VHH binders against Uncharacterized AAA family ATPase y4kL. Designs and how they scored, part 6

Target 1, 330 residues: Uncharacterized AAA family ATPase y4kL, of Sinorhizobium fredii (p55530)
Amino acid sequence: MARGELMKKLLASYGRDEDFRAVAEQIIDEEEKKNNRVLARTLRKTLEAGPQRTQSAPKALAPLIPFPEAAADFVERIEPEHNRNDIVLSAANVRVLLGLVKEFRRADEIRQHGLKVRSKMLFCGPPGCGKTLCAEIFAAELGLPLFRVKLDRLISSYLGETATNIRKTFEFARKQPCVLFFDEFDALARTRDDSGEHNELRRVVNSLLLFIDNMQPKGFLIAATNLDRSLDAAIWRRFDEVLWFDRPEAAMIGRFLKLKFKNVPVAFDPARNSAALEGYSFAEIERVCTQAIKAMIIERRKQVQERDFNRALQDEARRRAGQARLAPMI
Key: E = the ipSAE of ESMFold2; O = the ipSAE of OpenDDE; V2 = 0.75 times the mean of E and O plus 0.25 times the DockQ between their complexes.

## First folded at step 1 (VHH)

Design o2 (framework vhh_ozoralizumab_d1)
Fold by ESMFold2-Fast, scan of step 1:
Structure o2 (fold): chain B 330 residues (1-330), chain A 122 residues (1-122)
Amino acid sequence: as target 1 above (330 residues)
Amino acid sequence: EVQLVESGGGLVQPGGSLRLSCAASGFTFSSYAMYWVRQAPGKGLEWVSEISGSGGSTKYPDSVKGRFTISRDNAKNTLYLQMNSLRPEDTAVYYCAKDYDFWSGYYEFDYRGQGTLVTVSS
């Protein structure tokens, strides 16, 4: 049958599941016969995903429940400014996140069988390696609102309070699917060194950890810390997954450079510079790419030249040297 | 780091058999449909076989139906293609390929491996 006739039958089958599926299969088969395998696979995946997976966020159409006014000093809603074109993730992290997406889509069915859905993640690693960006993009891809909590401010605000009062503050997050993101989670480590002088602070920290243990979010709870493997094991055990955001290795750098120059003509192979950028964070590498693109624009050239990139890299190296000179000596 | 490594190709006489293997790593193998595709000298890519993530369904074009069998071992992250009753027109470089994933699709740098050459000649 002609493609136009199949398209007409597809539109005519609207609201008739059996007829719709039959026509959709014919369209997919026609694309396969034309060697349009990528399109055929995408269409089949879409068709098969429909009956197999419950829609992940039909409740996204409900009005957003805001956080309490008293929490405004330490809770904010983040509007997404970035998409997956702005991040490169390790294969290990991608695998974990895909597993979480799959469980989230089937959460009601899993819970009906008396099983828990993985919903609590700890993001660990040095600054500028994509922890906050990953949480933002993860929430955006799932269509969930993102609420960021500044942990140090939360702890200070709750000196002398109980786990019950902390729970009441975050009821808004329990009543709707969302991502609750605790930034600067390394603030908790400060209480471990000076327990005798920080009795009130230690009590607030214990109340917060108890809150995390007892919270059952409809979406996700994510905590991010700049502490690497030095973080107390008792804290890690409270999370379903721990994801490591290390400085990128050469292959990840190569992918990141290709993404950053995807929409900009370049006169050189950006991936050849991957080795020179080992030891740099993603934030530092992005700064190099941005400066190279700006140089092209300022000099009124139509493509980024290798010298633009090399100059930007030298400038970033000088910035790193300058910051090291300002580091505390005592 | 996503990797697909094909093996098992070689020279065979018409009517012979070969089994191709593909070792997959760096992604959740059981979550993706997998494919075998081939490219004969001077021609474009041709789809050869398809298997669902669970292994529960398989599909073939008429040119190889009844002669080729696709299978997978999700515990070993390995994809197979059993080729029987081989013909001179089956001569091609064979690639294994993974399906798109909405999250991972953008980071896809190796959706197919380096390939393995199959030559059917007398």
Scores: ipSAE 0.006, ipTM 0.154, lowest interface PAE 11.1, mean pLDDT 76

Design o3 (framework vhh_ozoralizumab_d1)
Fold by ESMFold2-Fast, scan of step 1:
Structure o3 (fold): chain B 330 residues (1-330), chain A 122 residues (1-122)
Amino acid sequence: as target 1 above (330 residues)
Amino acid sequence: EVQLVESGGGLVQPGGSLRLSCAASGFTFSDYYMYWVRQAPGKGLEWVSEISSSGSTIKYPDSVKGRFTISRDNAKNTLYLQMNSLRPEDTAVYYCARDYYDSSGYWEFDYRGQGTLVTVSS
């Protein structure tokens, strides 16, 4: 086989740098011609990096930060399981996030010039489009602990409280760099739309918004809402950046499919299915990919076949129909 | 510091042509697959072209196939998009993007710039 012959030549060139490089370039070219672009790129980067180097020490574990017992019902620490290679983001979101990383790393210099560092983000978009995963990966990249706050539970727990009491609850986050992730932030919009608005609920909401306004975190505050671009301006104006997590466009679907099948042999081009997945969230697309891979394993095959993918897609479509039927009518 | 600077956008009449450029710096340009993506007013992000690190593999979606041509000059660290037979629906901010690959995977649309506005109107 041509690839087998190239591999034999590569092994035979051991200790002969110029011969090794020539054969390696030939292998990279063959992989690129076969549209194995990820492999071709990896091999080229490895070749240019030279011999295998001692890996750097792993990133220091994020510090353990205690929080009040009273907050246990609505605050939880999230341990990161994912890295930047596990997510597909829009170009607009990548640009903003990279800018925030740069400002954070140079925060002391920025503050010495009397300027504020961007630290508050609002993540908007339908469920399953990567908001929580993005917060997790962002915190992991910065080496910061991530705390998820369930806003609906927080509002209930602090009924009758003041902004000072909310501030007190989150003092642990102000003392040390961390990421506070306020999940279900649309709970604030539901409270504001309540025709039977209660003074106590409104007071808690206003206290939380005031807390967000006055908080100067050493790390970041991220809020996530399932609401789209109809979100009340009084809410999003309180954030330094607003990031939109829309259902993926065809290009992002193609990249996500390549990501999900990167370590799995496939007998078809996954990207050809991008059009069939238009309108699906990343979570729905992931389920399709996972089910197709499971079918390969169950049937003891060495490759995911197009029929495995098509059946998984049909099953996901039925699942979506079933969920719609179970959704509240009012 | 990794930077991508797009240029070449502007106002053009339907049927016209534009050539976009992307100046890359701060990384080994020849090691990366490069992309052109666009975002039309009020719409989501749309992929419009892909080119491999060597330039040997090029892809387009049907919406621009035959009208747009992606190319690169690795010696000059520059990516290009030649746009012909422009239509009103091509009106968008165009962005230059790279992916980032390591042993565990890769990023798509990493280190993109501010974009360049293309307006197609009569």
Scores: ipSAE 0.000, ipTM 0.119, lowest interface PAE 17.0, mean pLDDT 75

Design o4 (framework vhh_ozoralizumab_d1)
Fold by ESMFold2-Fast, scan of step 1:
Structure o4 (fold): chain B 330 residues (1-330), chain A 122 residues (1-122)
Amino acid sequence: as target 1 above (330 residues)
Amino acid sequence: EVQLVESGGGLVQPGGSLRLSCAASGFTFDDYAMYWVRQAPGKGLEWVSEISWNSGSIKYPDSVKGRFTISRDNAKNTLYLQMNSLRPEDTAVYYCAKEYSSGWYEDAFDIRGQGTLVTVSS
């Protein structure tokens, strides 16, 4: 079979990007010749998206960017463990992220027309709704290295410092395309409002905001915060895009349930339980799924049964009720 | 509810021209890439042309390059296909298609409507 020969050539070209692309283009062209043009279009789109659309994100696809030893206390490189099939995103967020990918790929052309390329994003929403996972998957899809910044440690390291000193520390991220990810960004909002004994912390916060304003990344800067519609306008204005990670709607819950049970035999349709999970975060829904799967294993069954799921949901509902009762006290 | 209504097909002689139109409603037209796909007698579904949301990226298979031109009018929510130098092998039902999901999930065409028949013969 001629397709079998091309597949063998494709596998043999592993590690040789030019050869790999040439063979992949040949496979796509052959599908066009066979009048399977819908498949050919899909394959071309996938190839154009590059290695970033793979389920496995090889380390070789992302360059190794050295960073200063002094930054090692608050900057860490995140290795991809997840791909796009591990996340459920709103249609609005998907649209924005795809727009950002397209602008990134055409950045030089856009800049030649005197226009700015979007590179700074703020991820907002309650905990457990996929902000950190989205940043990881976005970086993997682009084939870019992901660096996570621990804001509490960064703030401590830069007490009394200026925006210039902070910028010098992150110069490694400006030289090469990467994703610089600031987690727990709401810590800056709380510190900024403090006074008296926290005056030096407010200065560091202002220096960090100035750094964000003046940062011109070759890739992306992403900040994630548990704050949402109540964010100070001064913070919003520093970002090109603000993405909202709200608790999922029924349709998103249904997709997430099918995703979590994709490799586990089930005796029921998980998506039929979407309505019962409205108001839950993705993290809470994942706990329900995990508990149901554990029940199957413990009871030595071959399938997750609806009763396993219903019991896990009941247990999570009790946990949520307990947390709500304690929230005003703690 | 996504609705796509194709029109402009008909009988034409080899070497002739036709202009197809697709009226779109039920979604934000200028946020999505649009496609023309066709199904010839006895064959499967074939991709004919692709246009990005802003007309900045346009793609064709080799079988129609230089003969067909895709365009869109975002103000009118309308997609067009100008077909020149038509050949008997272009005979097919032509469908307007939208990608419903703009992409993190598996690629899918959102094809709605009856399509429009193009017959190229004497």
Scores: ipSAE 0.017, ipTM 0.166, lowest interface PAE 7.0, mean pLDDT 76

Design o5 (framework vhh_ozoralizumab_d1)
Fold by ESMFold2-Fast, scan of step 1:
Structure o5 (fold): chain B 330 residues (1-330), chain A 121 residues (1-121)
Amino acid sequence: as target 1 above (330 residues)
Amino acid sequence: EVQLVESGGGLVQPGGSLRLSCAASGFTFSNYWMYWVRQAPGKGLEWVSEINSEGSSTKYPDSVKGRFTISRDNAKNTLYLQMNSLRPEDTAVYYCAREEYDWGEYYFDYRGQGTLVTVSS
């Protein structure tokens, strides 16, 4: 279709939101087909942002239901400190997360057709690869409160308690839209494989798994584990989606370095160092960037020099070597 | 506030040359990848050049490769596009654009008002 015809349709859709959106998406698709990828991305971002007000003042959200006082030792509410510009994700993970956002926004329509909405995710991968940060940003993107569960403290608190109390404790999360995030899910996997464990510990673990199976959250349940593909199939099959947070590839490292130096003057191209950082976690790379920035500040310079970055990288490499010496050899 | 101001457009004969400039302000210019994009009459936006933060890496589509050269002066917060061997097909409004990051994707978050380049027939 000629641009003039699309523009005419766009103007003709004035005051008709559905028609306007359909024509706008058609224009974006046409730009994608013409290999105008950057423009297509910009237009799609603009369209998805949309106007904040669509009608008269929106109805206030229901008051937040707090977790029980007894849960204060192992449940905490996380206030967002980061947004979607603070994370680098694989294309595969972005695709899944965007799909979940769309499905959540149309949840009532999906349920009206007798279908279930995806609500349970397992985040897998080595430490420092963005699992917790992703959960925080995902909750913020949806406008939902994030409740983090410290799994080791939960298990300890429920030794000698009934399985019914776990369900009652997390009833607050079922009654309101929220993200319930189980950190260090490895603790559950370890106890499940241990044939010598105390009967009460095994009971608590089984009760938690049953809770996960039977919970129908109005928002999301996310669990995070440091285990890789060797994870027990009986555990990950309980989730609607499994997202892998692997150590970043060179392209992702380049994007991450660019992001970390976005608001800091640099005398070099950080992306040139992507290959040197292969095998590092995002947390390790962030330490390198932070140390380089601190060197600039301490020396009262106006920009980070490549020398600052190289010294920080050497320090992190030494730290990595030291950590490897502390781990038992395979 | 972030601002990008293009200049250097005008009327030129086929085979001629023009140099476009983009003055950037309100952000740390040296930290950003920069782009030139154009919109010809009756057509959509087309990417014409890309440059990294240091100016050491550039890319072009086949339509302008070998004829256009993007460059930058980080000390002056200025982006340039040298256009040689201009053709009537190069007639367009040329925009300076800054890359931004969101959810693992890059997009243009700021674009200037544009400068018109007309290659006479």
Scores: ipSAE 0.013, ipTM 0.309, lowest interface PAE 7.8, mean pLDDT 78

Design o6 (framework vhh_ozoralizumab_d1; at its last look DockQ between E and O 0.02; V2 from the best seeds 0.00; counts 0 for: pae E 24.1 > 2, unsure alone 61.6 < 65, grease 26.1 > 24.2, placed apart)
Fold by ESMFold2, look of step 2:
Structure o6 (fold): chain B 330 residues (1-330), chain A 124 residues (1-124)
Amino acid sequence: as target 1 above (330 residues)
Amino acid sequence: EVQLVESGGGLVQPGGSLRLSCAASGFTFSDYAMYWVRQAPGKGLEWVSEISYSGDSTKYPDSVKGRFTISRDNAKNTLYLQMNSLRPEDTAVYYCATDSYEELLSWGDYMDVRGQGTLVTVSS
């Protein structure tokens, strides 16, 4: 087709996205036929990087159901305060999370082909390595409310009460598109395997796992645990994805330090401390950064000084040494 | 087997009132919490109210709190929704709903059973 005619078709497709995309593909194909591979790749990348990359879940997706008081004691709504630029994630985790966002955005089309949409995730790793923050940012990227389940309020020594609490919690989640987040999911895993628990309680926990298996969330279910590959295979099989949140390596620490000081004047390069912080969780590193910034504010200085950071680091090292002293006793 | 039949919908002016009824059969009504949900044209289901099995605890979203009152008569197996100060945004098909504790334990379905609905239109 002559180039002028394609340009006319492109302009005529204004406001009709499918027609525009069809003409854009013809233009890209014509450039490939001319061996303009660099231009064709650039045009294709531009076309595919449209509003879908920056879209959250459509606001026209089913209206959100207000928080019912029946579940109020068992869930807490987490208001999103962060976006994807506020977290440091491994490349593997970013790839999985982006894939899940794209899959969610096209869920109806996928289901029309008889395929399942992934909706249940397990976050594994030591405490303070970003599991909760990741769940917040993931929910925000989808445009979905995040509800954290209070597992300590769900689990009771009385069998009927625990089952009722579980029902109310999942009843709440079924009414609306949301991200339902189970922090400290290993409490359920420990209950399943504890000696001294009643056999009926084990059956309630097993029934909960079957309930999770049968649930079709309108958004996502995320469970976070500090346990690793020692988990019972029955628990692993309930989830569509497992994401690992390890303590950061030096490169990730450097990016994290730059992130934490991005809007704060600094008299030194914080990223040069990355090697000294290997083995620390993100939460521990954040505490170092926060205390250094507070020291600048308290002393009314223009910049965070290296001595502020070093003092905060010494304090955190002291805390870590104290925790190692206590670890086998609690 | 379980049946829920809504009634009492209709056309009403803004500021008016309606009382919806839901006749229940095929289960022990007094053992279960009951719900009203609604679906406005072109929108999904919205939770409107909840009442405990005994009727002593009721819940409402902010959008209807103070205007709507849920109640039940366990002797008559009937659920009610009194709607006052109606607004055009209350226009929807209203459903009553319930679920079974036994189904939760086995299959985890909430609000699996609901009626066919009754249309409420608030003409502005």
Scores: ipSAE 0.000, ipTM 0.085, lowest interface PAE 24.1, mean pLDDT 74
Fold by ESMFold2-Fast, scan of step 1:
Formats: sequence, C-alpha cells, structure tokens
Structure o6 (fold): chain B 330 residues (1-330), chain A 124 residues (1-124)
Amino acid sequence: as target 1 above (330 residues)
Amino acid sequence: EVQLVESGGGLVQPGGSLRLSCAASGFTFSDYAMYWVRQAPGKGLEWVSEISYSGDSTKYPDSVKGRFTISRDNAKNTLYLQMNSLRPEDTAVYYCATDSYEELLSWGDYMDVRGQGTLVTVSS
C-alpha cells in the first residue's frame, strides 16, 4: 500500500530531477526492507546508470590572466554562454576557422620549421550577423579565455599615451594563450580617415594598429567591423584572415530556424519561411523566433503556431521599416 | 626637421629650484605627448615626467612626484619642467622628448626624438 503513495510521488516529480531521485531512493529502500534483493539491486543499478547530462556549459577556460588596473576600464573577460550548436556559419567561414584551429594545435611544429602560425583575424559584415558570437564560440571551443576591448574607452584612456604604454597594458594577452577581441573596430578605421578632428586620436589609433602589427599572440587577435571592402587596404593587410559575415541566405536561414526551435514544439515547418526572411540579419530572425515562442507561453499553449510566427515577422518588418526612417543619413 | 632645444639647466644647491624649458619646432607640437627624460653620470636613461597633448593629464615616477611639475604652452610650442626641492640624486642631463610619429617604433623604444639636453648639477 505504501508503494502506491511512493509511485504517486514519483509521477508527481516529473521534470524535477532531485525530487525524482529522492523518491526513487525511497522505492529502492522499501524493496530492500522487504528482502527483494534482486529487484532492489536491479533498480539501484538502473538509477546509477541514469541518463548522462551533456555539459550545457562550454569547456573550462584556461586559468585567469591578471591584467593591469589601467586596463580595467576598457578590457573585460567574457564568460562563454554558447557553443558550436548555437551558431550557423557559412561553409567558407567554417573552412577557415577549422584551418586556424588545426594550425593552433600544431603551432610548435609549424614554428620549429620557421613558419608563422595564423593568429590575426578580421570579422567583417553588417551588425547582428554573428561576428561577436563567433569570437565567443571560437575561444570556448579552443578552451581559451576571451578578452573584449571597449574601443571608445581605450581611445579615451590612451590619449597622450605611447605605443609602449599600449603594449605594456596588453602584455597579459601575450604571456598565455587567449583571444583578444576588438569590437566595433570600424570606429578606429573611421577615426584614422577623419584626420581633421583630433590629431591625438589619430596617434592613439596608429599606436593601436602598430600594436596589432607587432603582437605575436600565443592565441588569437580578432577585430570585428561593420565595414566591408571600403576599409583602408592598410588595415586589411594587418590580418592573416578576413572572414565575411553577410546576411544569411535561405539555406542558412532554414538551419537557423531549426536551431532556434530545436527544443520547442512547433505546429509548422519553420524552414518553409526561409525565403520570406532573406535580407534579415540573424539578430532580426532571432527576435522573430523569440517573439513567436513568447506568444505560445503567454497564451499557455504547448506548441508555436504558424500564426504566432507570422505576427512576430510582421512586427519585426514594422520595426525594420521604422528604424530605416530613424537611421542616420549618409 | 623635428628639433627640440632644452635650456634652464645649471648648478644649484640641495633644496633649490630650477625651471627647464624646451622649444619645439618642425612638427605640430599640440598633437604630441611630451616627456622629460634624464641620464645621470654612468647610469641609463630614466623617465622623469609626461604630459598629454592638451596638458590636462600628467604622470610622474615616485622619485620626483610632488617635487617636479611638467607643463606646456601650446601657443608657444614650449614644454616646461619646474623642479623643486632638488637633491644630489637629481644630478643628470635632462632631455625633452617626444615619440617619432612617422618612423618605425620599436616596442622597446619610445621617447626616441630627443634634444641635445641640458645639464642639471645639484651640489653643495
């Protein structure tokens, strides 16, 4: 009779792992007390062999690298929250990144032959197309710490500084393998071209570019820019590889939609909407998916309806049109 | 041609004061950070002070902090070092310096553009 209550508790613990284990342990204990040794042993073995939890967190990063107090205002360590299953990349970008991973893993042998290892990348493309996410996932997959440089604060902090002072500030990044990530690098490219505003800003920019040229990282240096072929050739030449993060084509959109709805029941085939989303960035597409899922939750339904997706798409299209009206004119 | 010409050095007793000047020409002075560097007899170069292009930010090593003051006059293309409470250990040739903007910088080298120097002797 007591067994009926324990089974009721077990069913009531659905979706609560700790409660489930506690009730399961009680059932096993009851069978042992009833001298059902074979059953108790079988149940305990089954519980112990339970489903293996796939690690949801990325691989543990290398030990913390201390950096100077002067750098604290514009350098931050990024904790990885994503893995390779959270990003959709072009085949061309995948090939380049895999090549870089292979060179990194065999860096000592390559250098022993007097050859340089590729370590400097420029990520180019419009906002919301996965540049920052790619840098995060690349660092996480290699088990390297990721340091993001806040360029506006760097420029402000280093007005009047020398290339030597910039080098000293970033020496922490040279001592151990890491990924040093310069976001919004287009701000520096524009500042270098806009020589009429502040000559000292141009000096800081030139000192930073000289730092990029002369730095031989044990890991990687990545810069991300919203600019494309319009960048000064002198900037392109500083990098070993240039990766293009364009707005996704229908096939990539289809993969991304399947990825975003992977763990959410849907009453329609999201990939059938790929053509309608051409011209949208990954960030815009993610907003559509998120709003559709929220609509399901708000209406207390168990699956996303195609109408939820269509309404979210209409709202995003309206937002896009509104932003175009407010965008700076050039 | 970039030229830096220092003046104001001389013999002074311990506890005395001197004001060094540096006249800059051949470049846009107001666009560059400026430095004072010294070399004592038989010793290497030692950084003494730095000032931002605007004059709003200054830095000093502990050895001179509170005793030396760097300043600049961008209208006159002139850099200054006010030295107070001088000690025998401050005896050195003092150089006005800036970074080469157009030359290849070494990651071990900066303040590579220097004047001829001015001698400061602190002795009783």
Scores: ipSAE 0.000, ipTM 0.102, lowest interface PAE 21.5, mean pLDDT 75
Fold by OpenDDE, look of step 2:
Structure o6 (fold): chain B 330 residues (1-330), chain A 124 residues (1-124)
Amino acid sequence: as target 1 above (330 residues)
Amino acid sequence: EVQLVESGGGLVQPGGSLRLSCAASGFTFSDYAMYWVRQAPGKGLEWVSEISYSGDSTKYPDSVKGRFTISRDNAKNTLYLQMNSLRPEDTAVYYCATDSYEELLSWGDYMDVRGQGTLVTVSS
């Protein structure tokens, strides 16, 4: 690789410590090959002397087994882009998640005592409340690869292919420690209640549930749903833990706002507006923050003004009102 | 591993009765509808009975309606089939299954959760 391309990769890997190190090592290796031994040694020393950010990010155990190409249409590996500092969680969720991490780390000992390890989790809450983000961060904390299964795509496949795809997915997950994340699990819950739905879809759902029941993951299975009330009691029983991702309260909103404006100059205290954002999802709140920041940039101001925030909030409120008008039509 | 073990089959005279049992393990039995299917010598699989997960609903084909009764004990993870007024045409291997007949045909061996079956022979 041309030195310039490696440099590009190095710069692009900024903030990704593992990737950065990998690229740096490649650069060092290339210099060694070029007999630039002094430079190579200096670079290596520099790399080693860099601030040992003790963030022992658990070496994400690289999946030993590549995901079958055939499953690429409905299963995707999610690379961690976020860490624990990028999410706001309830105290209850934090407690549960920390407990799960501890249990996972001592899983062998627990099993030796003849006890089961919690490995199946249900994430419940409205869209935009951080379910997917939490799964990502949780996997990262464990040092496990995260695989997202798109159920809608899985179900849309020919019935024969669907069965095979389900099997392949679960077989894959059994072979290596990983976090298997089923997003939009609502699709499955709806099919059980509707007596009128095609026998085929019901079968797929039952099959999936059966696999979930029989699966003993070496890592975790996480299902995310936007609907809490419509879930069959049978579905709840299949999961070892349930986490609720409700719309944030004022206190959580305040923390979130602080987080979003942490590296942005502001002329006001964003947390003062927490009450005005009650009822909004984290995703919606983030949009408000982003628009406010954009206003600062567009107007070439040095700081985000409260007026920017308020205007953004008004725009978001308008958007929400529009969506509410459309909801009865869907 | 999902396991189904059928029992209770045997030789019976026409007009006789048998009670089949199916012991289920390896899955949450109470969450699934269960089925009885049968395969006569030289014939394909035939659906015999269906029961809902709660046991509140049962279905039968016309061929066995009024003669066969499906039931379940979720506490014991056991499925039952009471067969009365048996006929020679009821001679078959009977299987307990987690899928309907149509489903069994569609999913093949992978999702075809059946036991080894139990032979019922109705002969004078």
Scores: ipSAE 0.018, ipTM 0.300, lowest interface PAE 7.1, mean pLDDT 83
ESMFold2 (binder alone), look of step 2: mean pLDDT 76; pTM 0.769

Design o7 (framework vhh_ozoralizumab_d1)
Fold by ESMFold2-Fast, scan of step 1:
Structure o7 (fold): chain B 330 residues (1-330), chain A 124 residues (1-124)
Amino acid sequence: as target 1 above (330 residues)
Amino acid sequence: EVQLVESGGGLVQPGGSLRLSCAASGFTFSSYEMYWVRQAPGKGLEWVSEISSSGSTIKYPDSVKGRFTISRDNAKNTLYLQMNSLRPEDTAVYYCARDLEWLSYDYYYGMDVRGQGTLVTVSS
């Protein structure tokens, strides 16, 4: 990777102001080209701060937070691989998220007035519509570490264990600002069905729900579910906000296509294809864009042609039809 | 307050040249990707060019490639668009735009368009 060479050059240029700045700019440019915009922005602010600014430069992008070894099987720290150019959000979702960011930044002032800060979100909608991606980008934009909880593994790990250990496992989230993300939250609905008695599973699930009720994170707790409208109202009551991640409308599709081709030369206006993609998830649309770009590379062309896009769309339509025929009617 | 002020438009003959400027204020210009977009009468917005924060990465659509050149002067907080070999089809209001702050409402194609634009008319 070129990063190692740039870092070596940076260390070698120490004490040579001109060389140091030139190499630092190359490192920032490399991060920008990798779409690590938060990191690139933070590095540029740090470089610009220098001795001329009164306030201290930012120390870290996201703090390193320790969590219990016992949690290693079902909790993992996620390093951001995506940035805001990988997601398009509805105006309604942007409004809610902006409100939460503002409350978070002024949390101490809000709490001094005896008021609660909103910190618990439920992300609802079909698969591939940006729920997990939104949590990742939200954490990255705030500079908070993201911890993903593998809910099926959590439930399995606590079978035969004391339910009170759940609170102890997640105590780290109360001590330091972070985003605690429960993926596949619909696993709770599967373990609470009326198909028979699973006493141990029911106890763990009920303890987890009670834990969520009493949890006071310093950052955020986010849960994501594919079921949304199938969920018990008792689950929705546990969250400060519920955000809907539906399949995108033509306007959102147009913005998404423009963002996906932002860093790729293209010979046509991608937004003209928005109507043809109505009913597709963001994941499906991204596959179309990715396949069109791959076709350009394979054919050794300098630009994505509209024919590359049309073929990729046809291939995705066939895949979509095939999946519909294989899906159970349950 | 974030401000972007476009200038340099006017009437020009086919085959002629114009240089557009965009004066930026209210944000750290050198930290943002910048764009030029245009809107012809009765049509939607069209992306014209983009430039990375450092100026190292530049992109154009086929419609203007080889004829237009985007550049920036971070010391002067100014974005430029050099337009050569102008055609009647280039007639439009030209806007500069910065990369969107992620949690913002007003944007087109992920770009924050703030100014009133500058009119470019290519005719005799």
Scores: ipSAE 0.012, ipTM 0.221, lowest interface PAE 9.0, mean pLDDT 76

